# Ledger of designs, part 2: VH-VL binders against q9m1h8

Target 1, 233 residues: q9m1h8
Amino acid sequence: MEETMAEEGCCENVESTFDDGTNCISKTEDTGGIESKRFYLARTTAFEMLRDRGYEVNEAELSLTLSEFRSVFGEKPELERLRICVPLRSDPKKKILVVFMGTEPITVKSVRALHIQISNNVGLHAMILVLQSKMNHFAQKALTTFPFTVETFPIEDLLVNITKHIQQPKIEILNKEEKEQLLRKHALEDKQLPYLQEKDSFVRYYGLKKKQVVKITYSKEPVGDFVTYRCII

## First folded at step 1 (VH-VL)

Design i2 (framework fv_iratumumab)
Fold by ESMFold2-Fast, scan of step 1:
Structure i2 (fold): chain C 233 residues (1-233), chain A 119 residues (1-119), chain B 107 residues (1-107)
Amino acid sequence: as target 1 above (233 residues)
Amino acid sequence: QVQLQQWGAGLLKPSETLSLTCAVYGGSFSGYYWSWIRQPPGKGLEWIGDISHSGSTNYNPSLKSRVTISVDTSKNQFSLKLNSVTAADTAVYYCARDLGYSYGPFDYWGQGSLVTVSS
Amino acid sequence: DIQMTQSPTSLSASVGDRVTITCRASQGISSWLTWYQQKPEKAPKSLIYAASSLQSGVPSRFSGSGSGTDFTLTISSLQPEDFATYYCQQYDSYPYTFGQGTRLEIK
């Protein structure tokens, strides 16, 4: 019916503060249809996030519809087929892998299995795990055994792209010299740089790390560009 | 176990219309683009065009004035028509599934149909 | 249209040899390149997608590299079943275009 279609559309098209998509999804009796929609939303957001981080993303993946997704992956998508592996635009030898995890608890054994699965993938520079279950302390520590940074995102955090409703600012990470010059200037003026916390959704979306300083440029038509700086803490 | 089966190959005279059909078995028809590619004897591959489940088409500009690709979603089939054929259109014609996306196009191909244009 | 140029056009090699085939695009195509293998009287078979990703079921002796305009396909230790014609194809933009092919023959 129209009411059912309208409820599906609200979780898909509304990416604002009033979107309760996770709660909407979890209350549906038809688990298969809801599961595929959830993976579709999370995977689309992941591609958008990777594009925004400077990775090469195929335009067709960004424009994929829910109906097309369901035709390709089915009502219960295979987790291995959902994986994303794309190269960095500035250095194509560096690739990122996005792995979708199942609903079973993630243990040290799960992390060891992942090591084996990716051992033949040359060029991995970073990995993102999309989680549907909590990771215990030992599993979290085991992520440090990878030779690159491994980020984790609860799948709920990827059901909505937080940047879609914000005018896209230009974000540049300052190099060592630029950072030192800016910090020296602020010290001389007896000022502190504004901060963004590592746990902030913006920081997590762009994969920013502690001690980095970012230059954020906002464009406004009649007034021109506004520049601000933030230190990640 | 996706399989593409094609038919309609044959011997044509110059100025006639080439007609080929491709049927998709063992997999979903929707969610993909479906392409036609040809290969003249002893030569390389040339992309002709593609069509989506919804009927949206893309054509190679070199053939656009003579090519029509159509889809029958009820039968999971798509078809190629090439009008005003000449000897230069003699080739093996393939249908193929286009994944596009990050996985590259043409993961499954039809068996090929030889079309010969001669007087 | 994006022109794809392969080199060499033909190559003779022996079993166990390391073989490299190159493909050059007339403009930047990022990593949107596929490599195919074609045997006589058969449809092409996809080997590598996105320039460097191995297709399921393809032996690990096949590898791809490159980005932008310059790409390579490498067979690390040639086997008897590898004698075939190889094609590169860009899928960055329409129309899709193929290289002219490289015929790999037994010496």
Scores: ipSAE 0.000, ipTM 0.424, lowest interface PAE 14.8, mean pLDDT 80

Design i3 (framework fv_iratumumab)
Fold by ESMFold2-Fast, scan of step 1:
Structure i3 (fold): chain C 233 residues (1-233), chain A 120 residues (1-120), chain B 107 residues (1-107)
Amino acid sequence: as target 1 above (233 residues)
Amino acid sequence: QVQLQQWGAGLLKPSETLSLTCAVYGGSFSGYYWSWIRQPPGKGLEWIGDINHGGSTNYNPSLKSRVTISVDTSKNQFSLKLNSVTAADTAVYYCARGPYDFWSGYLDYWGQGSLVTVSS
Amino acid sequence: DIQMTQSPTSLSASVGDRVTITCRASQGISSYLTWYQQKPEKAPKSLIYAASSLQSGVPSRFSGSGSGTDFTLTISSLQPEDFATYYCQQYNSYPWTFGQGTRLEIK
């Protein structure tokens, strides 16, 4: 049930008195509409990423069209209205917040303002900042003052989903007991498992951390499931 | 124990809207997805969609344009609306419970079922 | 969508028999599979989830096995109350999909 209607509103046949059906101006979409399209793409990718990390995401958000997005948020979306706050499927008390930052340089003062803005958000377990500007060293350091993990993504990194649906694996982070059981069973140690680098786009997409061991299950259609384990280094 | 009780619908004419409600007793409404499933007479099961206490929905793509599932957390109820019905929508409709985590599709408790007949 | 195919479509057996029903997924679903029992004019009842975990209150003669694409439901010693239609269901990916059913009938 998908319709490809990207920017169809400009070329829709809106009949007025003897209208030829092509009364649209695409240049304003190419100039003024670029901002809303960037936020639309980044927010859609963020929802897909959160779904893949095990968060509870409304299907309507994943299927939202650009035209529908513009109807809700306008051509110049308010940053605070773009925020995403969703619970973890396995523990609804634990929520993640995605904050879209403006184009102004991010400073310690900006981080302090964030602390104040989220002070009433009960159950917050993690946060993602979508950046449109550079964050100085002091601001980066100030992110460590939050009582949970704060990740950052340049907005450009969210304009395209790096994972392809057909090759999307099932990711499970092993807990301490599962990790120890795996190591004992196969006479393996963290350093002896195949590894993935922290900088890897895959690792960043799933929010994986150094020294975690992950079970990756690929649904390889001809053979069935292919299971592999990786230690993040 | 946990009990799901459903009501609504019955006999419909083509093009009408099907409406069913399911109420949950004896258990928590949060922590689960609540599903609708249907079964045409003498045939197999088809999943329609689900909803959680927060109002997050998932729909079967084959029905997505015609289906709306809603929730009333204050009453521990959820409801199904299916627009523009045809004879192909004649079925017994069931509500069911799916626990959270990676097992939300495991349907552990089911309602009694509601027969909906669409005839001209 | 993931297609679920059951074999056989119908099976005749006697009380005391060992019965096996197979379910195949068109693509890998790990262990995200549930088996249901449905008796005439009743709602389905969950028997086994996560491919091999027995639902509370279900007799131990029922067992499930398999992973990936091939799954089996076994009834070790068939009882009179076990004559019913059995369905498998995957919950690896939306939409959830069911097999066509296997009708277990008296020989």
Scores: ipSAE 0.000, ipTM 0.396, lowest interface PAE 20.4, mean pLDDT 79

Design i4 (framework fv_iratumumab)
Fold by ESMFold2-Fast, scan of step 1:
Structure i4 (fold): chain C 233 residues (1-233), chain A 119 residues (1-119), chain B 107 residues (1-107)
Amino acid sequence: as target 1 above (233 residues)
Amino acid sequence: QVQLQQWGAGLLKPSETLSLTCAVYGGSFSDYYWSWIRQPPGKGLEWIGDIYHSGSTNYNPSLKSRVTISVDTSKNQFSLKLNSVTAADTAVYYCARVEWELLPYFDYWGQGSLVTVSS
Amino acid sequence: DIQMTQSPTSLSASVGDRVTITCRASQDISSWLTWYQQKPEKAPKSLIYAASSLQSGVPSRFSGSGSGTDFTLTISSLQPEDFATYYCQQYNSYPYTFGQGTRLEIK
């Protein structure tokens, strides 16, 4: 039985770090407070990531507070309501979908269900799955059946925006012409550029792909702008 | 219900190309992975690779340089080609379906094809 | 590659015996393991998937247990039709690998 407990020590919403000695968590764990905070943090980071990748994101979503999130989605958010679908600013016909997965094991059946769910999404050109469970290798292979790139992020990777804890650089992906101009100006071949690994957390955050060249601009006070170039390898 | 029937060359000389075809009857061909597994005489099972009905493939790295799996969705068939065969490629070759609804495992198998490579 | 090692490689048993076969993975494969039975001149048949889930149509005397790296297949009361070779297989990562097999022989 769930019973209301207030000042006696047990509460239905636990937002604090768990302490072994507190006994604040009831035997029937009400995960609502922690669950909604986890989804709030991950969804906020996802919106920030999409904004930084050049997608059209509503500023209201970026400024949403935890209390406002809970008033909209509740203490136990329905996963389908958490989904994000936004267009690319440079080409509004191209959309990205972010899907929040549950805690149950992700199987090929889960991927098949997702195919059915997105069949009416015209213009979808990329998808991100936010994972709360491990995917086996066959479920991972099933992601290749989509006609666009599908990225996965453990939800833990989205609880903190890594770009907020360092100076925020300006990231620009060079097109073919810009890359050629850079290489000619400095008499370089692309193999001579410094590199970033495909598995790097910033590479994953910005969705960068092998062989892309990126211009990274840091605005450092008082020295001014500092520019670096990296090839993704 | 579902039946896998396989055929192809049984006797090969070293350096030749092994070619086997598997046809699917009595069940859906789409939305499954289709696999090849082999078993050398007196030894265990070795996974070769698989293919989705879209043509997407995965290969065992030990065989990747010599193996090609292809699909013909109009005939509900998939095929194995293994180049530059040697005596080490002598084995019974099986085609199989990968069951997807619960967890992936091989639920239906072909009858097996003995391929002997000898000079 | 993940190496799958079975023990014993062969055993002799009598009808009615309890038989235990073990399988060890060289790294954590969670529960991504299937057990197969193969009779002479036949293709393998799946018995247990996800380490412990009994395949439909397989007798209840077969059971599987384990997780991580150590797995067990048990036949509680051996029947004549159970004399065969048994294989474990991991599908946690590519390439998929099988154990070397355990031959179950009549005494």
Scores: ipSAE 0.000, ipTM 0.414, lowest interface PAE 16.6, mean pLDDT 79

Design i6 (framework fv_iratumumab)
Fold by ESMFold2-Fast, scan of step 1:
Structure i6 (fold): chain C 233 residues (1-233), chain A 119 residues (1-119), chain B 107 residues (1-107)
Amino acid sequence: as target 1 above (233 residues)
Amino acid sequence: QVQLQQWGAGLLKPSETLSLTCAVYGGSFSGYYWSWIRQPPGKGLEWIGDITHSGSTNYNPSLKSRVTISVDTSKNQFSLKLNSVTAADTAVYYCAREGDYGDYVFDYWGQGSLVTVSS
Amino acid sequence: DIQMTQSPTSLSASVGDRVTITCRASQGISRWLTWYQQKPEKAPKSLIYAASSLQSGVPSRFSGSGSGTDFTLTISSLQPEDFATYYCQQYHSYPWTFGQGTRLEIK
């Protein structure tokens, strides 16, 4: 695919070590190629992430091609149309909303507007904001006014699914009884368990929270399955 | 400073449903377990159950068939419903926070609500 | 369920006395026991957790000891504000269970 890359000149113009023939072709298809592809990649990763967290995701969304995405959302997708709202598989009354934010600075006013926009969304128990701009500390603090956990991801963090670089572990959050039994059995406090930091990329991917204890099952050929436990700090 | 304030019905007849609500002020509702505990007059404490911000519940098996704990995260409130009450359910009912998440100590308590079941 | 039994049910003491209250679990609970103080018409207050760890803000005259099935709460030099009912609670296994209480009265 060297000849196509050279003919279109995208890798020469972009100056990126991560670009390949497919990426260069996509960039040269139209003037909205970069924007449309960025949203496509981030949205696909978001669906994969939500599926991995136990949400009910339509298989059609996971298999959507870039061409199909562009047919539905266009070269410059409307942010409101990109939103994802899916129920938890274990409790369909509980929903998560993924909101794609624009490039304008996010302020306390922006957070207030979001409160108004979601006020009639019954069953919302969590929210993810996909960011294209930095939030100042006032806007960040204003996210705590939501009655559920609000996570933020720079859009750059969703352009590639980090779990595709390695074999995906099975992650299970321990309930209070399971956590107590583990701590009792090993005579351990939360602080004595091996740690995963809240800022860790896998912790963020799975939406894990401080003080939760998780059971991680790794599957790796030829050694088979191993189980480990981690406390989020 | 964290403060728990509770309210609900004081007088019930046998077979009715007990309903109490606890509101949390001055602290984060998420990251903790929120419990209901009762104390019959002149007797000891009995744990009823707990709930998290996400709505995950644990119930005392002796009461599980009659008890429901629910949460209203928009108001930072959690509520207790106990069905088919009898005179044995007469008690002071307390809401309480379990300390830090996983500490298993009750560090903040509501003021208590006396519930009397009589004909 | 794990049954918690306190001894004595009541005791009388004078200011300055050393007071010991015991709690026995019907099965092993390791160190997973909390002690509470309750004054008349008030909610309980936590004193000791994990059998021997003093809760912040609680006077050093309170101490806890024990593991497995037998636990003690000691007040080294009783003060007037210490006259109350004391409860132990296990948190080894659901459901959480409390002792029947020990009432500490002025002699």
Scores: ipSAE 0.000, ipTM 0.375, lowest interface PAE 22.9, mean pLDDT 80

Design i7 (framework fv_iratumumab)
Fold by ESMFold2-Fast, scan of step 1:
Structure i7 (fold): chain C 233 residues (1-233), chain A 119 residues (1-119), chain B 107 residues (1-107)
Amino acid sequence: as target 1 above (233 residues)
Amino acid sequence: QVQLQQWGAGLLKPSETLSLTCAVYGGSFSDYYWSWIRQPPGKGLEWIGDINHRGSTNYNPSLKSRVTISVDTSKNQFSLKLNSVTAADTAVYYCARGGYSSGWYEDYWGQGSLVTVSS
Amino acid sequence: DIQMTQSPTSLSASVGDRVTITCRASQGISSWLTWYQQKPEKAPKSLIYDASSLQSGVPSRFSGSGSGTDFTLTISSLQPEDFATYYCQQYNSYPYTFGQGTRLEIK
């Protein structure tokens, strides 16, 4: 269990505060290409995340093994080759781009270079940057110059898919009218709805924004559907 | 996978300060409010208060004058201090994460710490 | 403070029975209600949140209903492992408050 968590990097301190005690060495033959394994895990999670957000994702990408990934991208993958660009199922003219950033610090010049690189991509409606380094304050501000939402994820946050062991719920963002109807039905103000914090892993996974109210439908055979509502704060 | 472990159980004398710590393993610490709840022997549950990673606290008014909850974000730990204890403070104390604040499926509780106040 | 009152305070039942436990809030709490199960010497376990949403891993024989001030927990076919104390808790407003508990016993 420690080995699985360490391999997938789900925790900030993967080194255990619990120790099995007896063996300091837990190396398998699959120790080469730590870099390629990190990119493999992060890219796989990114594809799963995009599928869950309603994008058209190639099933071959979701079933790719580490060995197959290494045969395609090598032990030190080229960042530009890792990029993902897929359309929304409901509106194929709207596309999302996932960009894997390098280890050098991200600056305003990096963001400007990205503007130039994507200038020919008609139909981009959102972008995700996978980070391996710190982004300075000016670079963060420069992300607001894109005409669409740009999200950032430290690569560590994509090494494990937090939804993999849970039945995927149906998530719907309520429009203004639906939100007002819900508040009237429950006789509550927006701030009194149960909350999901903006930095919550599920909120970030689905790309939800502050002040949105979401309807989460959980379906489990044979019990049927269960519905809950959350306000993002 | 998410686990709460607590320590600091013991025997106290009246007027002393109760101190308990809870450590969170296997999940995100900064996304949630973390609670302390107690249960006197043979009685029901009483909510004491909660805290988030920024140190924002909410306390039960019945205990507010005596209770302090603090957080150590670097260790993913939060602690309870209750001063001027009396026999009425004898209880099992639990740390917990509320399911409602974290999302849609689960909450987690520590194993509990028995605190006995007697002279 | 919102007072939570459970009914009954205790009940006796046999395996296979349908059991219902009621919880009443002193003021409206919408659906902001959690049901807990507690076995002797153990921490409480959450069964239902948002009044009617079943927690992952909880058997389908458990269900919750209600809104506003009146809530019900139902066990459709009681199993030996279900003998425990059950608590409701509101999280509509601070301070969070629990019901006094319902002890479910054999016989």
Scores: ipSAE 0.000, ipTM 0.377, lowest interface PAE 22.5, mean pLDDT 79

Design i9 (framework fv_iratumumab)
Fold by ESMFold2-Fast, scan of step 1:
Structure i9 (fold): chain C 233 residues (1-233), chain A 117 residues (1-117), chain B 107 residues (1-107)
Amino acid sequence: as target 1 above (233 residues)
Amino acid sequence: QVQLQQWGAGLLKPSETLSLTCAVYGGSFSGYYWSWIRQPPGKGLEWIGDIYHSGSTNYNPSLKSRVTISVDTSKNQFSLKLNSVTAADTAVYYCARTDYYEAFDIWGQGSLVTVSS
Amino acid sequence: DIQMTQSPTSLSASVGDRVTITCRASQGISSWLTWYQQKPEKAPKSLIYAASSLQSGVPSRFSGSGSGTDFTLTISSLQPEDFATYYCQQYYSYPLTFGQGTRLEIK
């Protein structure tokens, strides 16, 4: 079998140690330290993002230290071992996969390889690619061959969690009925619903899409809850 | 074997509309961009635009005001229309398949379009 | 627009020679560069895609290298059928752009 272990172990952590003598001899700790730290920061932010989107995330993953990360994954982590696969809390049959890509361009061959790798992942409903190279327009279109939405994030966008700089609001996507009721109420009161742009970092963090209406609840002590609505444009 | 066959009017007068059609044989029309490229006599290659099988188009900004590319998925054909032609539009026009990894991997034979003043 | 500049614009060589043609992009294009060969009165033929991948059916004497902004096409042992014009093309960003061409002539 030439199939990867990732197809058999989706949503499971694989732990191994692999300190090689050549790594000790090379004395490239500075370079390797930077690489492993980047993956550590990006993976931690990805877990926090998935938790905030309503996915069931293991608290041990959120609490992992850089030292512990390096003991598990080494100074030059294997990309397939970094993958995240977690179920949605409200519907455990729906899972999301986060794939860490290398520095090589995303190509037709890469997309076909991903299709093969995920063919046995029952319940996969979304995917996120963490990129270390820019994709051309053609490569981005190739991602539409998946039967679910595929989001991309440059690794640089995941090195810090933007929501840690501000209070995290509660985000609720309105269903069709709730959206229609809200829009009718605003029309009757001669009001316009405020907008939030699709390019916004907040919108990208929560994976919101054009035409969705979201209810945003801010919790400030001692003032209490503040509710607002936004339409994504 | 995938082959591209081109046809259309070869001689035009200034101000007329250039119309060329490209048909795809022996392969899938889906999953590729279908492009038009031109080459004036003795000069280099210039990309005109492309179309995805869904009808989504991209045009070279230098030609955008004059160019339209369309697709007929029922016939596996795509077409180029360039309006308000001048002598500067005299060129060999090529249709080509654009694979997003292999770029222009299959080319039509080319159609010489001459604009006489 | 991304400008593609080839060097030299013309080159004279003999059968058996090692020939190199360079292409420079005005901004980073990663590896999204293709090399084409065009013979008189013929459509261009794809030689190398993704900067270094040999197209099916193309002889192994052709090779490509480079990334970012600087790219090279190499013919390790020139054959009579290799006398042609060569073009580089970026497909990183719209509009797609070609180099001005390099004409390879018999010495």
Scores: ipSAE 0.000, ipTM 0.405, lowest interface PAE 16.8, mean pLDDT 80

